# Designs tried in a protein design chat: VHH binders against UPF0764 protein C16orf89 homolog. Part 3

Target 1, 326 residues: UPF0764 protein C16orf89 homolog, of Danio rerio (Zebrafish) (Brachydanio rerio) (a7mcs3)
Amino acid sequence: DVIDNILMSLSKGITYFDMQGSNINLDGVVGYIILQAQLREATRTWPHSDFLSLSQRAAAISMLKRLSKSLSTAASTLQETDPKYFKEFEPILDSSFWSLPGEWSSTDPSLVYTSVRAMECYDEHMSDKCMTFLLGTWKDNGTPCIVTKTCRDTMTQFGCPHYSLSHQLLYFMIGTMKGCSKMLKGDLRLSRVNITVGHYKRIFCSNMMKSNQDIFKNSLTGQMQDIFIENILLCGLVGFSDFYKLDWLQSILTWQDQEAGCFGKEEDISHIFEEFLDAPHKRVKRREKTLTDGCSSHMTGVAVSALGGFLNFYLSEQDITKRPII
Short names: E, the ipSAE of ESMFold2; O, the ipSAE of OpenDDE; V2, 0.75 times the mean of E and O plus 0.25 times the DockQ between their complexes.

## First folded at step 1 (VHH)

Design A5 (framework vhh_8fcz_2; at its last look DockQ between E and O 0.01; V2 from the best seeds 0.00; counts 0 for: pae E 21.4 > 2, grease 25.4 > 24.2, placed apart)
Fold by OpenDDE, look of step 2:
Structure A5 (fold): chain B 326 residues (1-326), chain A 119 residues (1-119)
Amino acid sequence: as target 1 above (326 residues)
Amino acid sequence: QVQLVESGGGLVQPGGSLRLSCAASGFTFSSYAMNWVRQPPGKGLEWVSGISGSGGSTTYADSVEGRFTIIRDNDKKMVYLQMTSLKTEDTAVYYCAKDLYWSGYFDYEGQGTQVTVSS
């Protein structure tokens, strides 16, 4: 049963978080926050009341309780260890911030870019900055939903790959969830006059779909796994159900360390990452103070949250007989 | 282009102290967390310490916690590593590295500075 497999994986992931949550960075914690939202929704809307289903639901409820406790601790730790960054992104560290899709749609292959840049369009600092403007956390008691020309132009540019692409989507997601209604205001580009936020999300997810298809076909190692899962997480949250492919799920489940419950363990992806960004840089993998286990905080958070998405998607199927058997 | 120039290394006896410096250019310095990494002889690179862009947050590897202190000066575009109670195991080439955030990696562009702890 696909639900059982997901729950089993999530249980391991949450167990890991119970042990290492205080050592997980903000990005990883955000992933678990999203998972919390997903588990809340799943348990609230659990569709079946047969014995097996109730057992599964009970497991999910238990996980949710554990996760909630661990998140509280992790958030407190983040606040202490990185108060500035915590303050900037505190609003998204609330599961209630994250809206789950009410309906499902599919990506559009016709929206795939003809050409994609080899390198990231921008770094995380740029996206973080723009997100803080939306959140209102760019300063103490800052006005939210601020969209600078730079942020608008950067987050709407076409042809961006990998994380710059995913963060374009995340930018618009955050804007939407925050209730920002004028994200595209002031755009004077004639070519963009009829493009809505919804259109941008579809464009980005369509290209992320293409990216994932290519990754799945060519390489499922290292950094590519991380971005692959991130794309599923984000586009799934937006409501594109075609990201919740069974074979993708199966692959993701195999990437989990079965003992530790984390993702990204013991992978030397330095060379892959260099190639990925098409830039010859000397790079070293980040080791956080307390994460001596070799796991990736980001990948772990992204993975468990993506799996939460899979859970909700498959639970939304009213006919149990249509559930995949893994 | 990003430039990072490390200095301050040298030969010291166990229990001694050194202060490493890194001069940064080619990017908005205050916008990026900075890190120190080191490469011991015959081993791979390992993370040593990090400091947030504002300098408000610092982190250390367990192996150096309590002995090393990372500091930055955003006006001067400098990052420092004060090392105390040095051990033989601290022997390595030390690099300052620019944070790459979501990538989970740091970029170190400099040649590094050799720290040798020996009696």
Scores: ipSAE 0.052, ipTM 0.516, lowest interface PAE 1.7, mean pLDDT 89
Fold by ESMFold2-Fast, scan of step 1:
Structure A5 (fold): chain B 326 residues (1-326), chain A 119 residues (1-119)
Amino acid sequence: as target 1 above (326 residues)
Amino acid sequence: QVQLVESGGGLVQPGGSLRLSCAASGFTFSSYAMNWVRQPPGKGLEWVSGISGSGGSTTYADSVEGRFTIIRDNDKKMVYLQMTSLKTEDTAVYYCAKDLYWSGYFDYEGQGTQVTVSS
C-alpha cells in the first residue's frame, strides 16, 4: 500500500529528526516545518469510517504530535547555531506560513525553454537577499514586500538551471505566502513582459518537470537526487500533481537510509571525491551541512517534505470511507 | 491465536468516569503498540488513543485529550483507558486494537465494550 510506505518512511525521518534535530541546519528544519503543515492537512481530511484508514490516521496523528515537539526544540537550538539565518528566515519557520494547494493542475511542455544555461544564473547570496526583502528581514529593515529591479530581473530570468530555477519559483511562493501578491503584480505590470505570478510559477514548474524527466533518465546520483526532490516538493506545493509519480516516489523511498532514517548518507571519502568532481553542479542556495553520521541536512528536509506532499495527493485518490472493512 | 478482550463499559452520567480494560493474549504484548477505537451509534469508527509498546509515548484524538488517559501494564498484558469528564458524545462501543508491527494497520481488534453516557 502506497500510503503505508509513505507513513513508514515519514516515521523513520521524524525519529531521525528527534535524535539529530540539534544538528540540523535552517534548510533542513524548514523541510520539517513544511512536513508539519502537510501532516496537519492529512489528519484533518483523513477518513474515519474504516479500521484500516483509522490505523493509518492514528499513525499520522502520532507523527504530527512527535514532530511538533521535536520542532519546538530544534527551533530553539537553531537560533543558537545559525542566528543570522534564523533571524532572516524566522517568518518561514511557522508551518502556518506554508499554504497547500486547494486544487490540482499539470505542467505544460510548450512552456519548456529552448535553451538552458549550463551554470546557475545567480548565487546563494543574491537568492537570500531577494527573499529577505520580501520577508522584511533584510538588515532589520522591518518593511516587507520590497521588490527591487535587480531581484525582479533575476527572479524572472528565463533559461536558469538547477537551484537557480527552483529558487525563482520559491521567491514567488514566499512572496505570495507573505501577502506580497499586490506588490508583485504591480511590479510585474511595469515590466517589459506582462506575465502574471501564476503564469511564472507554471513556466518554472514546466521547466522543473523537464529537468526531473532528464535527471530520472540519466543522473539519479549525488546532488541530482537533491535537485530532483526539491523540484517535486516546490511544484507539488503550488498544485502541480503531475510531479507525484509513483515511480518517482518509489525511487525516493529507496534513497532513505534503512538504519538512520535520513537522506543523502555517504562516507567522508565519497563526499570528498564527489565535491571535487561536481563543481559545475554546486549548490546555489540551501546551506549544505554534512552531519557526523554522513547524512545531508538539506536532502533529509526536502525528502520528508516531498513525501508529505505525496501523502496528501495519494490520500485524495483513496476513498476508503466507501470501502467495506477487509 | 491473538485475542483481545475488552471490559469495563457501562452506563454513566455526564461528568462521570469509567475505566476500560483490555486483556491481550497470543502475541508478545510489549513489542506492539496498542490503541483504543470507538464507534458511536449510527456513525463511523473514530480513533481515540494510542500507546507505544514500552509505554513511553502516548497520543490522543483532540476530542478526548485532557479527559482520557491510556496506560499499559506489560507484566499483566493489559491496556487501560481511564475516562473522566464523560460527555454524551462519548457514547460508543469501544474497541481495543493491536498495531501490525509499526505498520499503522490494525491486524486485530476485540469484540468491544459498550459505554453509554446519559442520565
Scores: ipSAE 0.101, ipTM 0.614, lowest interface PAE 6.6, mean pLDDT 83
Fold by ESMFold2, look of step 2:
Structure A5 (fold): chain B 326 residues (1-326), chain A 119 residues (1-119)
Amino acid sequence: as target 1 above (326 residues)
Amino acid sequence: QVQLVESGGGLVQPGGSLRLSCAASGFTFSSYAMNWVRQPPGKGLEWVSGISGSGGSTTYADSVEGRFTIIRDNDKKMVYLQMTSLKTEDTAVYYCAKDLYWSGYFDYEGQGTQVTVSS
């Protein structure tokens, strides 16, 4: 049963968080915050039709309670160890910030770029700064929903690869969830291109889909696993259900370390060697913390939240009352 | 530590009624679905009935639906199985269980209570 496989994987990921949550950086913790939102929605809307469904829902409720307790202690640790970053991004450390999709749509292959740049368009520092302007955390008591020309130009340029592409989507997601949609749209009413926030999200996710198809076909190892999962997480949260493919799910499940419950052990080793060999390489610097056990905080966070998205999608698409009682 | 203590079994004629009880301790009772599982003589465990943590949702195996009723009392930390119209094939040791399908094995801690439907 696909739901049982997802729940087993999530349980291992939550156990990992119970043990290592104080060592996971803010980006990883956000993944567990999103999972918290996803489990709340799943348990609220879960069908109550048979023993299997009741048992699965009870497991999800138990996991939600464990996760919620672990998150409160992890948040206090982040305040101590990374107080500036915590203050800048505290609003997204609340599961109520993250809106889950109300309906499903599909990406559009006709929106795929004709060419993609070889290097990332901007770094993590630029991305974080632009997001603090949306959140109002760029200074004490800052005004939210500030969209500077530099940020607008950066976050709407086409042809960006990998993490700069996914962070363009995240920028619009954070802006929407904070309530900044009119500022994102209205500042460009006089531009040559009047594209809605929703259409930008569709353009970015259509290209993230193409990227994932290429990754799945050619190079499903190492750092490519991390961006592959991130694309599923983000575009699934927007509502693009064509990211929720069964063979993609199966691959993600095989990447979990069965003893530790985390993700990214092989990627961290390859990433370390890659960084040492290619010092002049210009990529968006992903905020990453390699734990003492070799696990990736970022990949673990995006994996558990992507799996939470798979859970909610398959619950909405499958009436488990047709399954035999076990 | 988790403790589950079953009681209320006995010898009953076919068509008779019986009520089983399970006293639970050592965990937050209302947070967990509770189940009844039985082991007929010479056979493996089979699931009988389940009830959600709140008590708002109940489920039953096809073989007992309409005859058995599962009830919980969260204030007293008790689960009950009200059995009516008993048949000889209901003869088994009955166990109450917490969190049944998460590990791939039935998770029960008590010695069970014997129900015998004969004569």
Scores: ipSAE 0.000, ipTM 0.099, lowest interface PAE 21.4, mean pLDDT 80
ESMFold2 (binder alone), look of step 2: mean pLDDT 83; pTM 0.844

Design A6 (framework vhh_8fcz_2)
Fold by ESMFold2-Fast, scan of step 1:
Structure A6 (fold): chain B 326 residues (1-326), chain A 120 residues (1-120)
Amino acid sequence: as target 1 above (326 residues)
Amino acid sequence: QVQLVESGGGLVQPGGSLRLSCAASGFTFSDYWMNWVRQPPGKGLEWVSGISSGGSYTTYADSVEGRFTIIRDNDKKMVYLQMTSLKTEDTAVYYCARGLFEYSDAFDYEGQGTQVTVSS
């Protein structure tokens, strides 16, 4: 059963977080915060019509309890080891910040870019700065929903690849969740193409879908696995259910280390060479931390978050299947 | 169909040792975390220890850490609990439990149990 496979994978990931939580960076912790929001939704909506469903729901409740304890410990450690980042991103370290989709939609292949840059459009520092302007945490300013011309131009640029693309989506997601929708709408009226926040999200996810289709067809190793999973996580959170493909789920499940429960463990020389060749590439993802066991903090966080999204999608699909059809 | 059969319990003096055994059948043993849980007289169930499907990862309750060791033999479909330095507080019925996790109130199956009594 697919639900059981997801639950087992999540349990392993939560156990890993409990054991390694003091070593997980901000981006990894945010992934577990999003998982907490998804497990809370899953336990709220879980069917309990039979013994199996009751057992699965009880397991999810137990996982939510374990995760909440581990997150409390990890938050304290982050405040000690990375006080600047903790302060700047404290609003997103609350699971109630993260909104889950109320309805499902699909991406649009007609919105795919005719050309995509080979290199990232901007770096992690630029991404973080623009997000902290929305959160109201940049340099202790305290004023939320600040949109600068530089942030607007950067975050609405078309043709960006990989992390630049996914973080353009994340920017608008954070803005919406923070309550900046009116300010973003007003600022975007200054754009040359007069595109809405919702349509920007659809454009970005349509291009992230194209990216994932290409990655899945050609290569699913190293950095490409991380990008692939992040695209599923973010676009799934926006409500694009066409990212919750069974074959993509099966692939993600195989990438988890069976004993440690993490993702991104180095075991392939081609992965090492890929990272070396990618060294001049400007990345916009949060500061990467390689753990002592060789696992990726970032990849582990996005993977467990994405799996939480698959869980909620498949639970909603099962409920629909049980309804009478005409 | 799923069966878990515990054995090895008995009466021991404080500071003594016992080895509990659990024989599993009716499922693919190597796919599941296995746990030991216990029920002291007049109290609820208390999780004791867990072991991963491959045996490389183990977890223990704070009260037994350093005194108990959980091991498994996937070929024989067995899980064991080696108990040392036993205390009166360890007196309980011990259950073998199949679950999705190393510890949880959400075990999907439990055996019938084996009694451990620690007294002078």
Scores: ipSAE 0.000, ipTM 0.246, lowest interface PAE 12.6, mean pLDDT 83

Design A7 (framework vhh_5c3l_4)
Fold by ESMFold2-Fast, scan of step 1:
Structure A7 (fold): chain B 326 residues (1-326), chain A 120 residues (1-120)
Amino acid sequence: as target 1 above (326 residues)
Amino acid sequence: QVQLQESGGGLVQPGGSLRLSCAASGFTFSSYWMSWVRQAPGKGLEVVSDISSGGGSTTYADSVKGRFTISRDNAKNTLYLQMNSLKPEDTAVYYCARDFLYSGEYFDVRGPGTQVTVSS
């Protein structure tokens, strides 16, 4: 059962977060915040048709309680360890900030760019600055929904690859969720191209879909796995259900470390040595150490969050009570 | 195939006792936490008791604490629930469940259930 596989994976990821929460950075914590929002929606809408559905819902409720406790602890640790980032992004560290889609739609291949840059269009500093302007947290300013010409031009440019592409989508998602829709629309009217916020989201996700199709065919290792999952997470949150493909889900599930429960763990080179020499004691010590300090905070966060999206999508497909009674 | 099969349910008077059994097959029973879960008609699922893989740790819902005792026999792949001082509120279908995560949080296998009715 696909739902059972998702729940097992989420439980492992939450257990990892409970054990390693003090070592998880802002990006990872945000992923777990989004997962919290998704589990709340899942438990609210979960079917009550049979024993299996009820037991799955009970598991989700248990996971939500554990996650909520772990997130409170992680927020306190982030405030101590990363006070600048905690202060700048505190509004997005509340699960109530993250809105989930009310309807499903599909990307449009006709919106795919004819040319894509080889290099990122902008760096993390520019991205963070533009997002903090929307949040009202830039240098203790306190005024939300500030849109500069530089941020508008940067976040609406076409042809951006990888993280700059996904962060252009994230920028408009944050703006919408913060309540900046009026200011964003007003500012966009000043641009030479009259495109709505909703249409920018569709353009970005159509290109993120093309990117994922290419990654899935050609390269499913390392950084490309992280980009692949982030695209699913963000476009799924905007309501593009064509990202919730069963074969993509199955691939993500295989990327979870079976012992630690995290994602993005660096390749264990000890397996190569194990094939050459009989060294059980050294293998055990290496495996134990690798399990505790080799994971990617960012990839773990986006992965559990994306799995929460798959969960809500598959539950919505099974819920016959949402079908019209004619 | 992984299977759990409950037995020992039935009709009993208030204040009476019942002993439920659950026969496990198709997996290494001694490696898993096990739980008893119940559902009254039209009500949600309630986890009544959990037991660790070796039997050294047990938990109970407040509603059954002091009246129910969970135990296991790993040599016989069997889980038990001794139910004493039964109340009408204990009327439910009782399920044996495997705790996949060793923590009483996620159950991946359930038995078909055994009916317990407490009435005059």
Scores: ipSAE 0.000, ipTM 0.180, lowest interface PAE 19.3, mean pLDDT 82

Design A8 (framework vhh_5c3l_4)
Fold by ESMFold2-Fast, scan of step 1:
Structure A8 (fold): chain B 326 residues (1-326), chain A 120 residues (1-120)
Amino acid sequence: as target 1 above (326 residues)
Amino acid sequence: QVQLQESGGGLVQPGGSLRLSCAASGFTFSNYAMSWVRQAPGKGLEVVSDISSGGGSTTYADSVKGRFTISRDNAKNTLYLQMNSLKPEDTAVYYCATEWGYLRSAFDYRGPGTQVTVSS
């Protein structure tokens, strides 16, 4: 069944993390932290009705125990190999930071933008800086919930595509999870914006849903797979269960490398060289920032954490075979 | 419609200097972090340097640190790489690229490249 397929995929992903945890970057580690939160919830709420359910629950408990041990080791290694990012994002490296939804809702197609920019609205440096202001980790300041005009303007602009869009959502998620809700609400009021943080999240996820529908119909290759999964992960965490579609799950399961257990695997230098020469204006993954086995740390992290979200959603839907969710 | 066009490469003696330029069009250049990436014959891609969208933050590979300077002119939609004290090992095709990020490195677009050869 579907639950068994998710559990098998997660087991492979955790085995991969056990072997490669010292080589996984901050993004990948955060994904496994979110998976830890998802598995903790799953094992807490797991229904039991027969030996199959008991067996599945036991497997999930075993995976949670293995993952907790691997995360302790990975966090220690990350602190040694990337102390700046560890310091900046330490608050999100605790699974208790990541809130799981208490109720399910759906996106609203009426909130979809009339026009979307072709290119990202801002870069990683701007995104990271704004998030570290919320976390209180920018330049060892220690004061959380700082909202600048630049961050507000950047994170509330409409029409952003891809990672700009998903990270506008992530900004407000981090702010809420850090306890910055009052400061964010106050800043929006002072700027005369009549849109709540909750409504910004709905706007962003409605546009991420449109993006995923377009990607699923037209292109499921390369970085589009990464964007597709990240949208499911983040919007699922906010409570938008319409992202937990069975057909989308089946596609994600096929993208896992059967031998390594990771996601986003690229083969060799010949393939990278050929792609670079054939399409100079296309996206490129840097070999030096990918894992030595060719896997994507980011895609592996978002994939296992999204699968944890699917798991929790399907456990809440006891008659899933009678209620197909596509 | 996104276009990146490098120029300024050529043959230069060891110890010499070159300035590379990258003309960007088809997107809002000032909103994007930019990188210079190179590929030497028979080797993989190496990120040489990157610069934030506003130009306030720069990084350099250890192999070029202290010798190369990245800069940008957002009013002219142009990225630059000033290369000093060039070495034979700097011989490569140099590419202009955009980088999004969010805790990772990936390139959205790159130009066709410009050849830099350091030889006597």
Scores: ipSAE 0.000, ipTM 0.283, lowest interface PAE 10.5, mean pLDDT 81

Design A9 (framework vhh_ozoralizumab_d1)
Fold by ESMFold2-Fast, scan of step 1:
Structure A9 (fold): chain B 326 residues (1-326), chain A 119 residues (1-119)
Amino acid sequence: as target 1 above (326 residues)
Amino acid sequence: EVQLVESGGGLVQPGGSLRLSCAASGFTFSDYWMYWVRQAPGKGLEWVSEISTGGSSTKYPDSVKGRFTISRDNAKNTLYLQMNSLRPEDTAVYYCARGYSLWDEFDYRGQGTLVTVSS
């Protein structure tokens, strides 16, 4: 049973988080926060015991209780170890911040870019600064929903690859979840762009779908696995159910370390820093940090979160399929 | 322009000590996590140490734990690595690098400083 396989994988990931939570960075903790939101949905929206067994429901409830306890500890640790970044991103560390899709859609191949840049369009600092402007936390400013010309131009640029593409989507997701929809709409109109926030999300996810198809067909190596999973996580959260493919799920499940329960486990981490040597003072592609046990904090977080998305999708699909009248 | 300039490398005998420094300019140093990474001759890059924005959190791999200590002085925009009980396998070019904590990313590094442990 696919549901049982997902639940077993999530249980292992939560056990890992409970053991290693003090060592997991903000990126990884955010993944577990999103998982918490998804497990709450799984336990609350399924009133039909004939679609989800009592043992499966009990497992999900048990995992939610364990995860809630571990997240409280992790949040306290983050506040002590990195108070500035905890303060800047505190709004996203609440599972109620993360909205889940109410309806399902599909991506559109006609929206795929004819040309994609080889390198990221912008660096991590620019991305995080733009997001904190939306959250109202940049340098204790306190005013949410600030959209600068630079952020608008950067976040609406077409042809971006990899993490800059997924973070353009994340920017508009955070803006929507923070309640900035009117400010974003107003800024786009002022710039004479006749494209809605919803259509930007569809453009980005259509290109993230093309990226995942190419990755799955051609190369499933470490960095590409991380990009692949992040695309599933973010586009699934926006409601694009065509990312919840069974063969993609099966691949993700095989990438989990059987003993540790994490993702991206490597004894030799040197390869993730290879491009460091290209040139001094040169911007490098986005990279994830590895934990002392060789596990990837970022990949573990996005993987458990994406698996929670698969869980909710399969539960909702079973309910729809079993209805005598749709 | 972001600049990271390492210094303090040199030749040292096994069991000796060295203190590396990294002078940062062109950005708000106190806003970034900082890292030391190294590359031994003919090998790939290895993570050596990390430090949070305020210096309250530090981490090390087992290969250097108990021997190396990372620290920072945000008033001077300077990162340090104190290396004790040096071994021949610590011979490498050491790079200072910056990152941002949300996604644990590395975006700039210096030219590096050579540490040779020989005899």
Scores: ipSAE 0.000, ipTM 0.225, lowest interface PAE 14.2, mean pLDDT 81

Design B1 (framework vhh_sonelokimab_d1)
Fold by ESMFold2-Fast, scan of step 1:
Structure B1 (fold): chain B 326 residues (1-326), chain A 122 residues (1-122)
Amino acid sequence: as target 1 above (326 residues)
Amino acid sequence: DVQLVESGGGLVQPGGSLRLSCAASGRTFSDYAVGWFRQAPGKEREFIGAISGSGDSTYYAVSEKGRFTISRDNSKNTLYLQMNSLRPEDTAVYYCAADEYWGLSEYEYDYWGQGTLVTVSS
């Protein structure tokens, strides 16, 4: 049963978070916050046609209770270890901030870019600054929904790959969830741009879909696994259900460490070091202590969050949840 | 708080080269991203380029393609702007700016120097 496999994976990931939460950085904690929102929605809307579905719902309720306790502890630790970063992103550390889709749609291949840059379009530090302008937390300013020309130009640039592409989507998601829709619409109109926020999200997810198809066909290793999962997480949250493919779910489930319950575990430290030297454009905003178990805080966070998305999608498509995946 | 002081400005002939310096004092320089801006008389302040705290990433305005190079020496708490093939249109007051996060807009930087005048004339 696909639901049972998702629930088993989530239970392991929550157990990992309970044990290692003090070492997980802001990015990883946000993933568990999104999972909390998804488990609340799942338990609220859970179908209940038989004893099995009621048993599964009970397991999900148990996991939600465990996760809520672990998140309370993690938030307190994060505020102590990284108080400025915590303050900057405090609004997104509340699961009620994160909106879940009420309806499903599909990406559009006609919106795929004719060419994509080889390297990231911008630094993640600039991305963080633009998001904090929307949240109203930049240097304790307190004024939300600030859109600068630099942020508009950067976040609407076409042809961006990998993390810069997914963070362009995240920027507009955060803006929408913070209540900045009027300000974003006004800024886009003043800039003489005839593309709506909704259409930008559709363009970005159509290109993230193309990226995932290419990654799945050609390379499912290390950094590409992280990008692949983040694309599923973010586009799924926007309502693009074509990211919730059964074969993609199966791949994600195999990447979980069976003993620890985390994702992105690297056992050869020299291999990790060589990859870092060859591709220095890896995430620096995680700013975490090196985990003793070799796990990735970021990949663990996006993976459990994406699995929560699969859970909600498959519950909404009740007939699919009865299909075995073995 | 960080303080910035620009130096190296002056009169230079068209086609010449000039290197500007920006000296930082206060907090560890490598914690700050820094940018160069210029302002010609009667015009808005224009972004030239920026460099990350580590020096690993640099960003340039399209209009400066290949003529200007930004670098930094964190051991000396100093930022540099190497300007080549100078034109009369490059005449402006040049400013360095710093912030914990880098940006392409002047409104995104908290710490500013007082500027150094560059005059390109024969």
Scores: ipSAE 0.000, ipTM 0.154, lowest interface PAE 17.0, mean pLDDT 82

